# VH-VL binders against q0atu2, part 60

Target 1, 119 residues: q0atu2
Amino acid sequence: MLDKKARIRTSREYRNVFEKGKRLSGRFLIIYYVENALDNNRFGFITNKKIGMAVIRNRIKRQLRAIVREYQGQVKNKHDIVLVARAGIGKSSFEGMEKDYIAIMKKAGLFARNANKID

## First folded at step 21 (VH-VL)

Design mm16
Fold by OpenDDE, fold request of step 22:
Structure mm16 (fold): chain C 119 residues (1-119), chain A 122 residues (1-122), chain B 111 residues (1-111)
Amino acid sequence: as target 1 above (119 residues)
Amino acid sequence: QVQLVQSGAEVKKPGASVKVSCKASGYTFTSYDINWVRQATGQGLEWMGWMNPDSGDTGYAQKFQGRVTMTRNTSISTAYMELSSLRSEDTAVYYCARDSGYDSGTFYFDYWGQGTTVTVSS
Amino acid sequence: QSVLTQPPSVSAAPGQKVTISCSGSSSNIGSDYVSWYQQLPGTAPKLLIYDNNKRPSGIPDRFSGSKSGTSATLGITGLQTGDEADYYCGTWDSSLSAGYVFGGGTKLTVL
C-alpha cells in the first residue's frame, strides 16, 4: 500500500478535500483535489456499496491503490487527492480504470510529466 | 456510425452572443467528451475547451475563459457552445469533436462535426 | 503563435515521399501522445494518426507517424493528388493551463 505519509487517513482530512477541493468526473472515477501545505501528495480512496459486494469493493480499492502508486511520481506535488469509485467501475478492467485515472488527472492538470506507459 | 451534426451558419453583431449546437448519434452521448475547435478563415485550428456530457464538467482554454460556456442536453444528445461578447476576431468556422480520452487515456478527436460558420460584422 | 511548430508548407510530386515535422516542448509532445489531422479543402478535419503512430480504420498505411523527444513527424509515401490538404499535429499540454494544443498547420501541395 501507499506510504503512510502519502495517505489521507482521517475523516477531517477527507472532509477538507471535499469542502475545499475541486471535483472532476471521469467514466469510472470522480476525483476531489486540493492543494495541501505539505511537501508530498496524499491520496484517499472511497468505494461505496453501490459498486458491489465487499469483495468487489476491496478488489477495486486495491486496484486503484496500485494505479496511484504507479503514477505517483508523476503527479504535481502538494496535493490531497481523493478517488471516488463510480458504480460502473466494478465491470471495468484494470486497464480501463488506469486509462480513466490518467485522463481525469490530465484534465485536472495534476500530472507534472509524462504519464503514459506506452510512450 | 458515429455522427456529429452542427447547427447552421450564424451572423452576429459585435458584442452579441452566439450559441452553436452539436447533435451526436451512433454512440452513447454521455460516454465521451465533446470538444470545440474553431478555425478562422485561412488560419489554423484553435482548441477552445472540453465538456463532459455525463457530469457537465468543463475545461476551457485560458483565452476563452469567462466568455465561453459549454453545455449539453442529454435527452437529445446535443452539446452546445455559447460564445459571448463577440468581436470580429471571432469570425470563424466552429467545430465540435468527440474525444477518446476516457477509452484510451490519451486525448484525440476521432469524429468531427461538419462545422458552423459564425460571422461577426458591424 | 501556435504552441506546436510546423512548417507552413511542403510540396512533392505524385509517388514521392514527404515528411511534416511538429516541434513542441516537454510539457506537450514531450509528455503526451501526438495526433495528426488531415483537412481537405472546404471540409472538416479528419483524424489521421493517433497515439504517435497508430492509424484509425480507413487510413491507408501510406500515412505514418513517429515521435522522438519533443518532436513528432508525419510521413506520407506514394503521394497522391488527393493528399493535397492541410495537416495539423496536436497533443495534450500539461502546463499551468492544461488543455489540447494544435500546430500551426502545414499545407501540402502535390505538384
Scores: ipSAE 0.908, ipTM 0.954, lowest interface PAE 0.5, mean pLDDT 95
Fold by ESMFold2, fold request of step 22:
Structure mm16 (fold): chain C 119 residues (1-119), chain A 122 residues (1-122), chain B 111 residues (1-111)
Amino acid sequence: as target 1 above (119 residues)
Amino acid sequence: QVQLVQSGAEVKKPGASVKVSCKASGYTFTSYDINWVRQATGQGLEWMGWMNPDSGDTGYAQKFQGRVTMTRNTSISTAYMELSSLRSEDTAVYYCARDSGYDSGTFYFDYWGQGTTVTVSS
Amino acid sequence: QSVLTQPPSVSAAPGQKVTISCSGSSSNIGSDYVSWYQQLPGTAPKLLIYDNNKRPSGIPDRFSGSKSGTSATLGITGLQTGDEADYYCGTWDSSLSAGYVFGGGTKLTVL
């Protein structure tokens, strides 16, 4: 699990990312991101009811958190990043979500040059 | 079979703009990003940017920021690249290419258009 | 000039072996997968190698790729006159203005 300081927690924090941040869409995910005033990154996760029942939404969030945790060492610091699950993500495999995340994070320019190796 | 078919050659004067089209077939157009790459005569390949046909999102190489616009029309599976304020050094062959990013998490161009020659001369 | 450095040219006789190098940095080859493209005279580039060492369908196994550290190598054995082309390496670069980068190209001449 992500460290508590690496979580976006309040409605104000989420609103800031959506209103001031940039967005990029992949097949299963949309990311919103903005520079923050901290020394670290923070991540948030959104699944709406269109995704499915609560148990399905919670599974998707758990999978996305695991993906973010795996690659967090490669992410440029000082960003608030919100992952929004798109409708249809429930049909994706974990590997499919992972590849989507990697692709959109690269295209957003959010991976640092000296981050951990991407496998 | 995947195909990318580009519009024909263009001759332009300095200061004009050009819009090159790239029609995709043989796959779901909105599932893969289209990239644009150019090559001046006798020179190497130069990446210009990517465009997501589903969202319309783009990312441009810094050299072309402010001069390039990449768009699409999903109803006819066609991507476009428009380059404005043309100068003689923009004379090149322009290629569209499909990228692999969403399938693999790594980027490579598995299918290329045939190229569109753009000549900028006074 | 190019972000990825390739020798400008290489030559060898038919039937021989040749290698083409591609040198980069930790922000590109050192942290991502390398692809190679073949461009025959007067044609569009064609994907030759992806993910460092994999061949798309239709590419014969006399073409091979490898990567070590921040360098990649394309190997071609059993050279044929039809292999005479320009060869480009390419990869994603995560530095300041993230984007795709190509090597400067290597002209292979089969003598």
Scores: ipSAE 0.815, ipTM 0.918, lowest interface PAE 0.9, mean pLDDT 91
Fold by ESMFold2, last read:
Formats: structure tokens, sequence, C-alpha cells
Structure mm16 (fold): chain C 119 residues (1-119), chain A 122 residues (1-122), chain B 111 residues (1-111)
């Protein structure tokens, strides 16, 4: 899992990202991101009730955390990044979520080295 | 059958603006980003930027920042690129292209419009 | 660093093999997948190779691609007069102004 230093933890921290950050949308995800004053990145995850029952929302959140963990070493430092699951994400495969994440992170300019699933 | 059909040729004076359209068919328009690429006569391809038709989000190449605006009308599956403050060096063929990013996590342009010639002359 | 370098032209006889190189940097070819586009005279570019070495449906297997380090190569075997075109490599660049970049293009001439 993500270390405690790499988590957005408080409502104030989340609000800062939503109010001052940039937003980019993919098929299944929306990212909000803003530079922080730290030497590291922090990640937050939001799944709302429109996505489905609690079991489905918990599964989606775990999958998104796994994706972020896999690629966190490629992300440019000094960013707070919130991933918001879109309503249609429940119909996506893990691989579909992963490709969506890679695409929007590249378009946001947040990868220091591009992450590619196909080798 | 995926198709991208662009508007016709344009002749403009320096300082004017041009708006090129790109009508998509044969796929879900809001599921793929549209990119714009130009090519001056006898020259190579030059990427201008991407636009997400679902959200309206854009990303522009630095060279065009401040002069280019990419938009869409989802009800008619049409993307637009507007280039302002035209100069003679903006004379080129302008292409729209569909990008692959959401299918693969890698970017390539699998379908292209036929091109729109824009001529800037005084 | 951000500019992909291709030879301006290459030539070969019908039936022969030709290769077209594309040289980049660690911020583009060195860390992302390469695509190739064919532009026949008077037409729009067409996707020829994606993800370094994959062909879209309808592209014959005499077209091939490879990547090593910060360089990519397009190969064409069984060269035909109809292959006379401009060829462009392209990839995502992750530098400060992240975006897509193309090579300068290579004009292929069949003797």
Amino acid sequence: as target 1 above (119 residues)
Amino acid sequence: QVQLVQSGAEVKKPGASVKVSCKASGYTFTSYDINWVRQATGQGLEWMGWMNPDSGDTGYAQKFQGRVTMTRNTSISTAYMELSSLRSEDTAVYYCARDSGYDSGTFYFDYWGQGTTVTVSS
Amino acid sequence: QSVLTQPPSVSAAPGQKVTISCSGSSSNIGSDYVSWYQQLPGTAPKLLIYDNNKRPSGIPDRFSGSKSGTSATLGITGLQTGDEADYYCGTWDSSLSAGYVFGGGTKLTVL
C-alpha cells in the first residue's frame, strides 16, 4: 500500500486540490492535481455512491490504489493528486482502469518517465 | 467505418483567424481524443495539441499556446481548431486525428481526416 | 532532445529491403512506444506501425518495426513502387512541455 506520507489525509488537503488544482478527465477517472510544497507526492481516492454498492466501491478503491502504487515511481515529485472514479468505472476491467490512468497522467504531464504496459 | 471529414480550404489575410472543422462518424465521438497536426508545403508533420470531446479538456503544444483554441460540439460529433493572429508561416494543411490513448495507454493516431488547406497571404 | 531525427531520404530497388531510422532521447523513444506513419503523395498520413512493432489490420507483414534504446527502425521488405512515400516516426515526449513529437520525415525512393 501507499505510505502514510504519500496520502492526502484531511478534508482541508482534499479541498486545496479541488479548489486550486487542474483537472483532466479520462473514460473512467478524473484526476485533480496541484503542486505541493513537499519533496514527495500525495494521493487521494474518491468513490461516490453513484458507482454502486459498498462492496463494489471498496473493490474499485483497492484497484485504484494498486494502480497508483505500481506507477508511483514514475510520477514527477511535488504533486498532490486526487483520483475520482467516474460512474461508469464499475463496468471497466482492471486493465481498462490502468490504461486510462496512464493516458491521463501522460496528458497531464505528470510522468517523469513514461509508464508503458506493453513491452 | 471510422471517418473524420474536414471542412474545405480557406484563404486568409495576416492577422485574421481560421476555424477548421472535423466531423467524426463510425465510433462514439466522446470516447476518443481528437488531435490536430499541421504540415507546411514540403515540410514535416507538426503536432498542435489534443482535445477530449467528452470533457472539453485540452493540451496545446507550447508553440501554439495563446493562439490556438480546440473545441467541439458533441451533438453533431464535430471537433474544431481555431488559430488566431495568422502569419504567412501558418500556411499549411491542417489534419485532425483520433488518438489511441484510452484503448492502450500509448499514443498513436489511428484515423486521420483528409486535411484542410489554409493559405495565409497578403 | 525533443526532436526525433530521421534521414531525409533513402532509396532501394524493387524487391529489396530498406530500413528507416528514428533517433530520439530518454524523454521520448527511450521511455515510450514508437509509431510509424506512411504519407503517400497528396494524401493524409496513415498509421503503419504502433507500439514499436505492431501492425494495424490491413498492413502487410513486409512492414516491420523495432526499437532499441533511444532509437527505432522501420523495415520494409519486398519493396514496391507503390511504397514511394514519406515516412514519419512519432512518440510521446515527457519533457517540460509534454506532448507528441514526430520525426522530420524520410522520403523513400524506389529505383
Scores: ipSAE 0.837, ipTM 0.923, lowest interface PAE 0.8, mean pLDDT 92
Fold by ESMFold2, last read:
Structure mm16 (fold): chain C 119 residues (1-119), chain A 122 residues (1-122), chain B 111 residues (1-111)
Amino acid sequence: as target 1 above (119 residues)
Amino acid sequence: QVQLVQSGAEVKKPGASVKVSCKASGYTFTSYDINWVRQATGQGLEWMGWMNPDSGDTGYAQKFQGRVTMTRNTSISTAYMELSSLRSEDTAVYYCARDSGYDSGTFYFDYWGQGTTVTVSS
Amino acid sequence: QSVLTQPPSVSAAPGQKVTISCSGSSSNIGSDYVSWYQQLPGTAPKLLIYDNNKRPSGIPDRFSGSKSGTSATLGITGLQTGDEADYYCGTWDSSLSAGYVFGGGTKLTVL
């Protein structure tokens, strides 16, 4: 579990990221990200009904939180980052989501040291 | 039978722009990012940036930010790189290359175009 | 400027072995996977090694790769005259200008 201070919690915080942040898309994920004024990162997770029923959406959120937790030590501090699940994510594997996350985080320049689990 | 086929050689004057095309075949064009790499005569490879054909997202090497634009037309599976405000030092062979990032989480270029020579001279 | 350092040239006789080094830093080789590319004279580069030590289909096992710390090595055994080419290492760099970086290239001459 991510710490409560590492979560984007309010509608206003989410809107700030969407309105002022940059956006990058992978195969299964879109990330929105913006520098914040804090000493830490905050993460948010969005799934919509087109992804599937609530059980599927909750599983995807849990998997994305696990992925973020695994790599959080490599993420540059002082960013608010929202992960938005794309419609096809429900049919991806955990490994597919993980590789997608790694790729887009590298391309966004958000890793301070690259995270690779392939070995 | 993945192929990347690039447009023909270009000769330009300083201050002009050039747009190089890269037509992809043998795979789903929108599933892989296209990168652009250039090589001046007798010199090494220089990475210029990546472009996601699905979203149109790009990331440019700092040296080229403000001068390079990478785009695509998905209906014809074609990527483009446009370099503006050309200088004589932009004379090079320009390559497109497909990257592996979404398959593996690591980046390498598994397929390359044949290269497009761009000559910038007074 | 080349972020990754390679020797400008190496040479050996047919049948011999050579190694080509690639030196980087903690922001690139030290934290990410290395690839190697072969560029035969007058042609586009071709992927030779990926993920430090893996060979794509069609690359003979005479080509090998390894990495240790912030350095990577391409090994070629049983040298053939057709191996005469430029060889480049490459990897992702996570520093200030995050992006892909290549070594300066090594010209292999087979005598």
Scores: ipSAE 0.790, ipTM 0.912, lowest interface PAE 1.0, mean pLDDT 92
Fold by OpenDDE, last read:
Structure mm16 (fold): chain C 119 residues (1-119), chain A 122 residues (1-122), chain B 111 residues (1-111)
Amino acid sequence: as target 1 above (119 residues)
Amino acid sequence: QVQLVQSGAEVKKPGASVKVSCKASGYTFTSYDINWVRQATGQGLEWMGWMNPDSGDTGYAQKFQGRVTMTRNTSISTAYMELSSLRSEDTAVYYCARDSGYDSGTFYFDYWGQGTTVTVSS
Amino acid sequence: QSVLTQPPSVSAAPGQKVTISCSGSSSNIGSDYVSWYQQLPGTAPKLLIYDNNKRPSGIPDRFSGSKSGTSATLGITGLQTGDEADYYCGTWDSSLSAGYVFGGGTKLTVL
């Protein structure tokens, strides 16, 4: 589980990311990201009803949190990042989500310069 | 099978713009990024940038920032690369290539167009 | 000049083994998977190796890839005349400007 300090928690924080951040779309995920004035990264997760029933949304959210946690140390610091699950994510495997996350984060240039991904 | 077919050769003067097309077939066009790579005569491959056909998102190499524009028409599964303010140094063969990033989380180009020769001369 | 460094040329006789090196840094080869491309004279590049050591369908097992640290190596055994081509390594670079980078290319001559 992500520490509280690593979570985007308030509507204001989310709004800031959406308004000032950049947007990139992957196959199953959309990320919004913006630099923050902190010395740590914060992550937010959005799973809307397009994905499916509450049970599915909760499962996906847990999976995304697990993915983010796994690669947390490799993400460039001082960023607020919101992950928005796309409609098709419910049909994806965990591995598929992970690959999509990695790809989109790479495209965003959010992995640390000297960070090593899991090979 | 997967196929990328590019537009024909172009001859341009310095300062002009060129727009190369890349028509994709044999797969879901919006499911894979299209990358553009060029190669000057007798030189190596040079990556220019990527374009997500689904969202229209792009990422360009720093060298081409402000001068390259990558777009797509999803209705005809066609990607476009426009390069402006052409210089003699832009004379090269330009390739479109499909990116496997979303399938593996790693980026490599599994299918390539046949290339488009762009000549910039006075 | 190129972000990834390759020897400009290598040569060997048919049937022999050749290796092509590709050296990078912690921001590219050191942190991501390497791909190799073969470009026959007058043709578009062709994917030869992906994810360091995997071969696409249709690529014979004479071609192999490996990666260690910030370097990658392409191996070709049982060299054939048809292998004469330019070979490029490539990978994703996570430096200031994230993007794909190629090696300078290696011209393989079959003697």
Scores: ipSAE 0.908, ipTM 0.953, lowest interface PAE 0.5, mean pLDDT 95

Design mm16
Fold by ESMFold2, fold request of step 22:
Structure mm16 (fold): chain C 119 residues (1-119), chain A 122 residues (1-122), chain B 111 residues (1-111)
Amino acid sequence: as target 1 above (119 residues)
Amino acid sequence: QVQLVQSGAEVKKPGASVKVSCKASGYTFTSYDINWVRQATGQGLEWMGWMNPDSGDTGYAQKFQGRVTMTRNTSISTAYMELSSLRSEDTAVYYCARDSGYDSGTFYFDYWGQGTTVTVSS
Amino acid sequence: QSVLTQPPSVSAAPGQKVTISCSGSSSNIGSDYVSWYQQLPGTAPKLLIYDNNKRPSGIPDRFSGSKSGTSATLGITGLQTGDEADYYCGTWDSSLSAGYVFGGGTKLTVL
């Protein structure tokens, strides 16, 4: 589980990322990201109803949180990062989501060191 | 069979721009990013940037920021690289290449175009 | 001048073995996978090795790759005249302006 201070919590915080941040798309994910004024990173997750039923959306959120937790130590500090699930993510495996996350985080320049846990 | 077929050779004067095309076939064009790499005569390979054909997202090497634009037309599976304010130092062979990032989480170029020679001379 | 350092040239006789080194840093080879590309004279580069040591379909097992720390090595055994080419290592670099980097290239001559 991510620490409470590492979570984007309010609508205002989310809106700041979408309005001020950069955006990069992968196959299953879109990331929005912006520098923050903190000493740490914060992460947010969006799955909307077009993804599927609540059971499916909750599973995807849990999987994305697990992926972020695994690699959070490699992420450059001082960023607010929102992961948005794309339509079609329900057809992806956990491994497919993980590879997608790694690829777009590298292309965004958000890793301080590249992730080496590619299984 | 995956193929990347590039447009023909170009001769340009300093200050002009050039737009090189790269037509993809044999795979789902929007599923893989296209990268551009150039090579001056007798020199090594120089990475210029990546472009996501689905979203149009790009990332450019700092050296080319402000002079390069990478685009696509998904209806004809074609990527483009435009380099402006050309100088003699831009004389090179320009390659498009498909990257592997979304399949593996690691980047390598598994398919390359044949190259497009761009000559910048007065 | 390249982020990744390769010897400018290597040579060996037909049938012999040669190795080509590629030296980088913790922001590239030290934290990501290395690929190798072969460029025959007058042609586009071709993927030779990916993920440090894997061969794409159609690449004979005379070509091998390895990585240790911040360095990578391409090995070629049973050298043939047709192996004369330029060889480039490449990897992702996570430093300040993140992007792909190539070595300066190594010209292999079969004498």
Scores: ipSAE 0.829, ipTM 0.921, lowest interface PAE 0.8, mean pLDDT 92
Fold by OpenDDE, look of step 21:
Structure mm16 (fold): chain C 119 residues (1-119), chain A 122 residues (1-122), chain B 111 residues (1-111)
Amino acid sequence: as target 1 above (119 residues)
Amino acid sequence: QVQLVQSGAEVKKPGASVKVSCKASGYTFTSYDINWVRQATGQGLEWMGWMNPDSGDTGYAQKFQGRVTMTRNTSISTAYMELSSLRSEDTAVYYCARDSGYDSGTFYFDYWGQGTTVTVSS
Amino acid sequence: QSVLTQPPSVSAAPGQKVTISCSGSSSNIGSDYVSWYQQLPGTAPKLLIYDNNKRPSGIPDRFSGSKSGTSATLGITGLQTGDEADYYCGTWDSSLSAGYVFGGGTKLTVL
């Protein structure tokens, strides 16, 4: 699980990202991202009812956290990033989800040097 | 099979704008980004930017920021690249290319249009 | 002025092996997968290699790719006259303005 300080936890923090951040859409994910005034990145996760039942939403959230954790060290510092699961993500494999995350993060310019996908 | 068919050659005056089209077929248009790459005569390939046909999101090379606009019409699976304030240096063959990034997490162009020659001259 | 550096030209006789180098930096080749494109005279580029060393369907195994550090190499064995073309490397660059970058291109002449 992500460190507590690496998580967006309050409604106020989420609103700040949505209001001031940039938005990019991938195949299965939408990311909102904005610079923060901290020394670390923070991640938020949103899984709406459109992706399925609570069990599915919880699974997707766990998977997204795992992906974010895996590539956390490669993300440029001082960003708040919210991942919003799209409707089709429930039918996606973990690998497909991971590839989508990598692609969208690259397009957003949020990956630092040596940010390669896992082979 | 996957095909990208581009519009015909263009001749423009300096200061004008040009809009090149790229019609996709053989796959789900909204599932892959379209990139634009140009090549001046006798020169190398130059990446211009990407466009997500599903969301309309774009990312442009810094060199073309403020001068290029990439759009799409999903109903006819067609991508567009408009370049404004044309200069003689913009004379080149312009290619659209499909990006397989969402499938692989890496960026490469697996299918290309046939190219559109744009000539800018007084 | 290209972000990735390639030799301007290479040449060899039919049946021989040639290699084309592509040099970059930690923000591009050092950070992402490399692709190679073949451009025959008067035609659009064609994907030749992706993900450093993978061949698309229809590309013969005479073509190979490798990557080490901030450099990539395209290898062509059993050179044929039809291989005479321009070859470009490319990859994603994670510098200030994230985007795709190409090498300057290499003209391969079959003697």
Scores: ipSAE 0.911, ipTM 0.956, lowest interface PAE 0.5, mean pLDDT 95

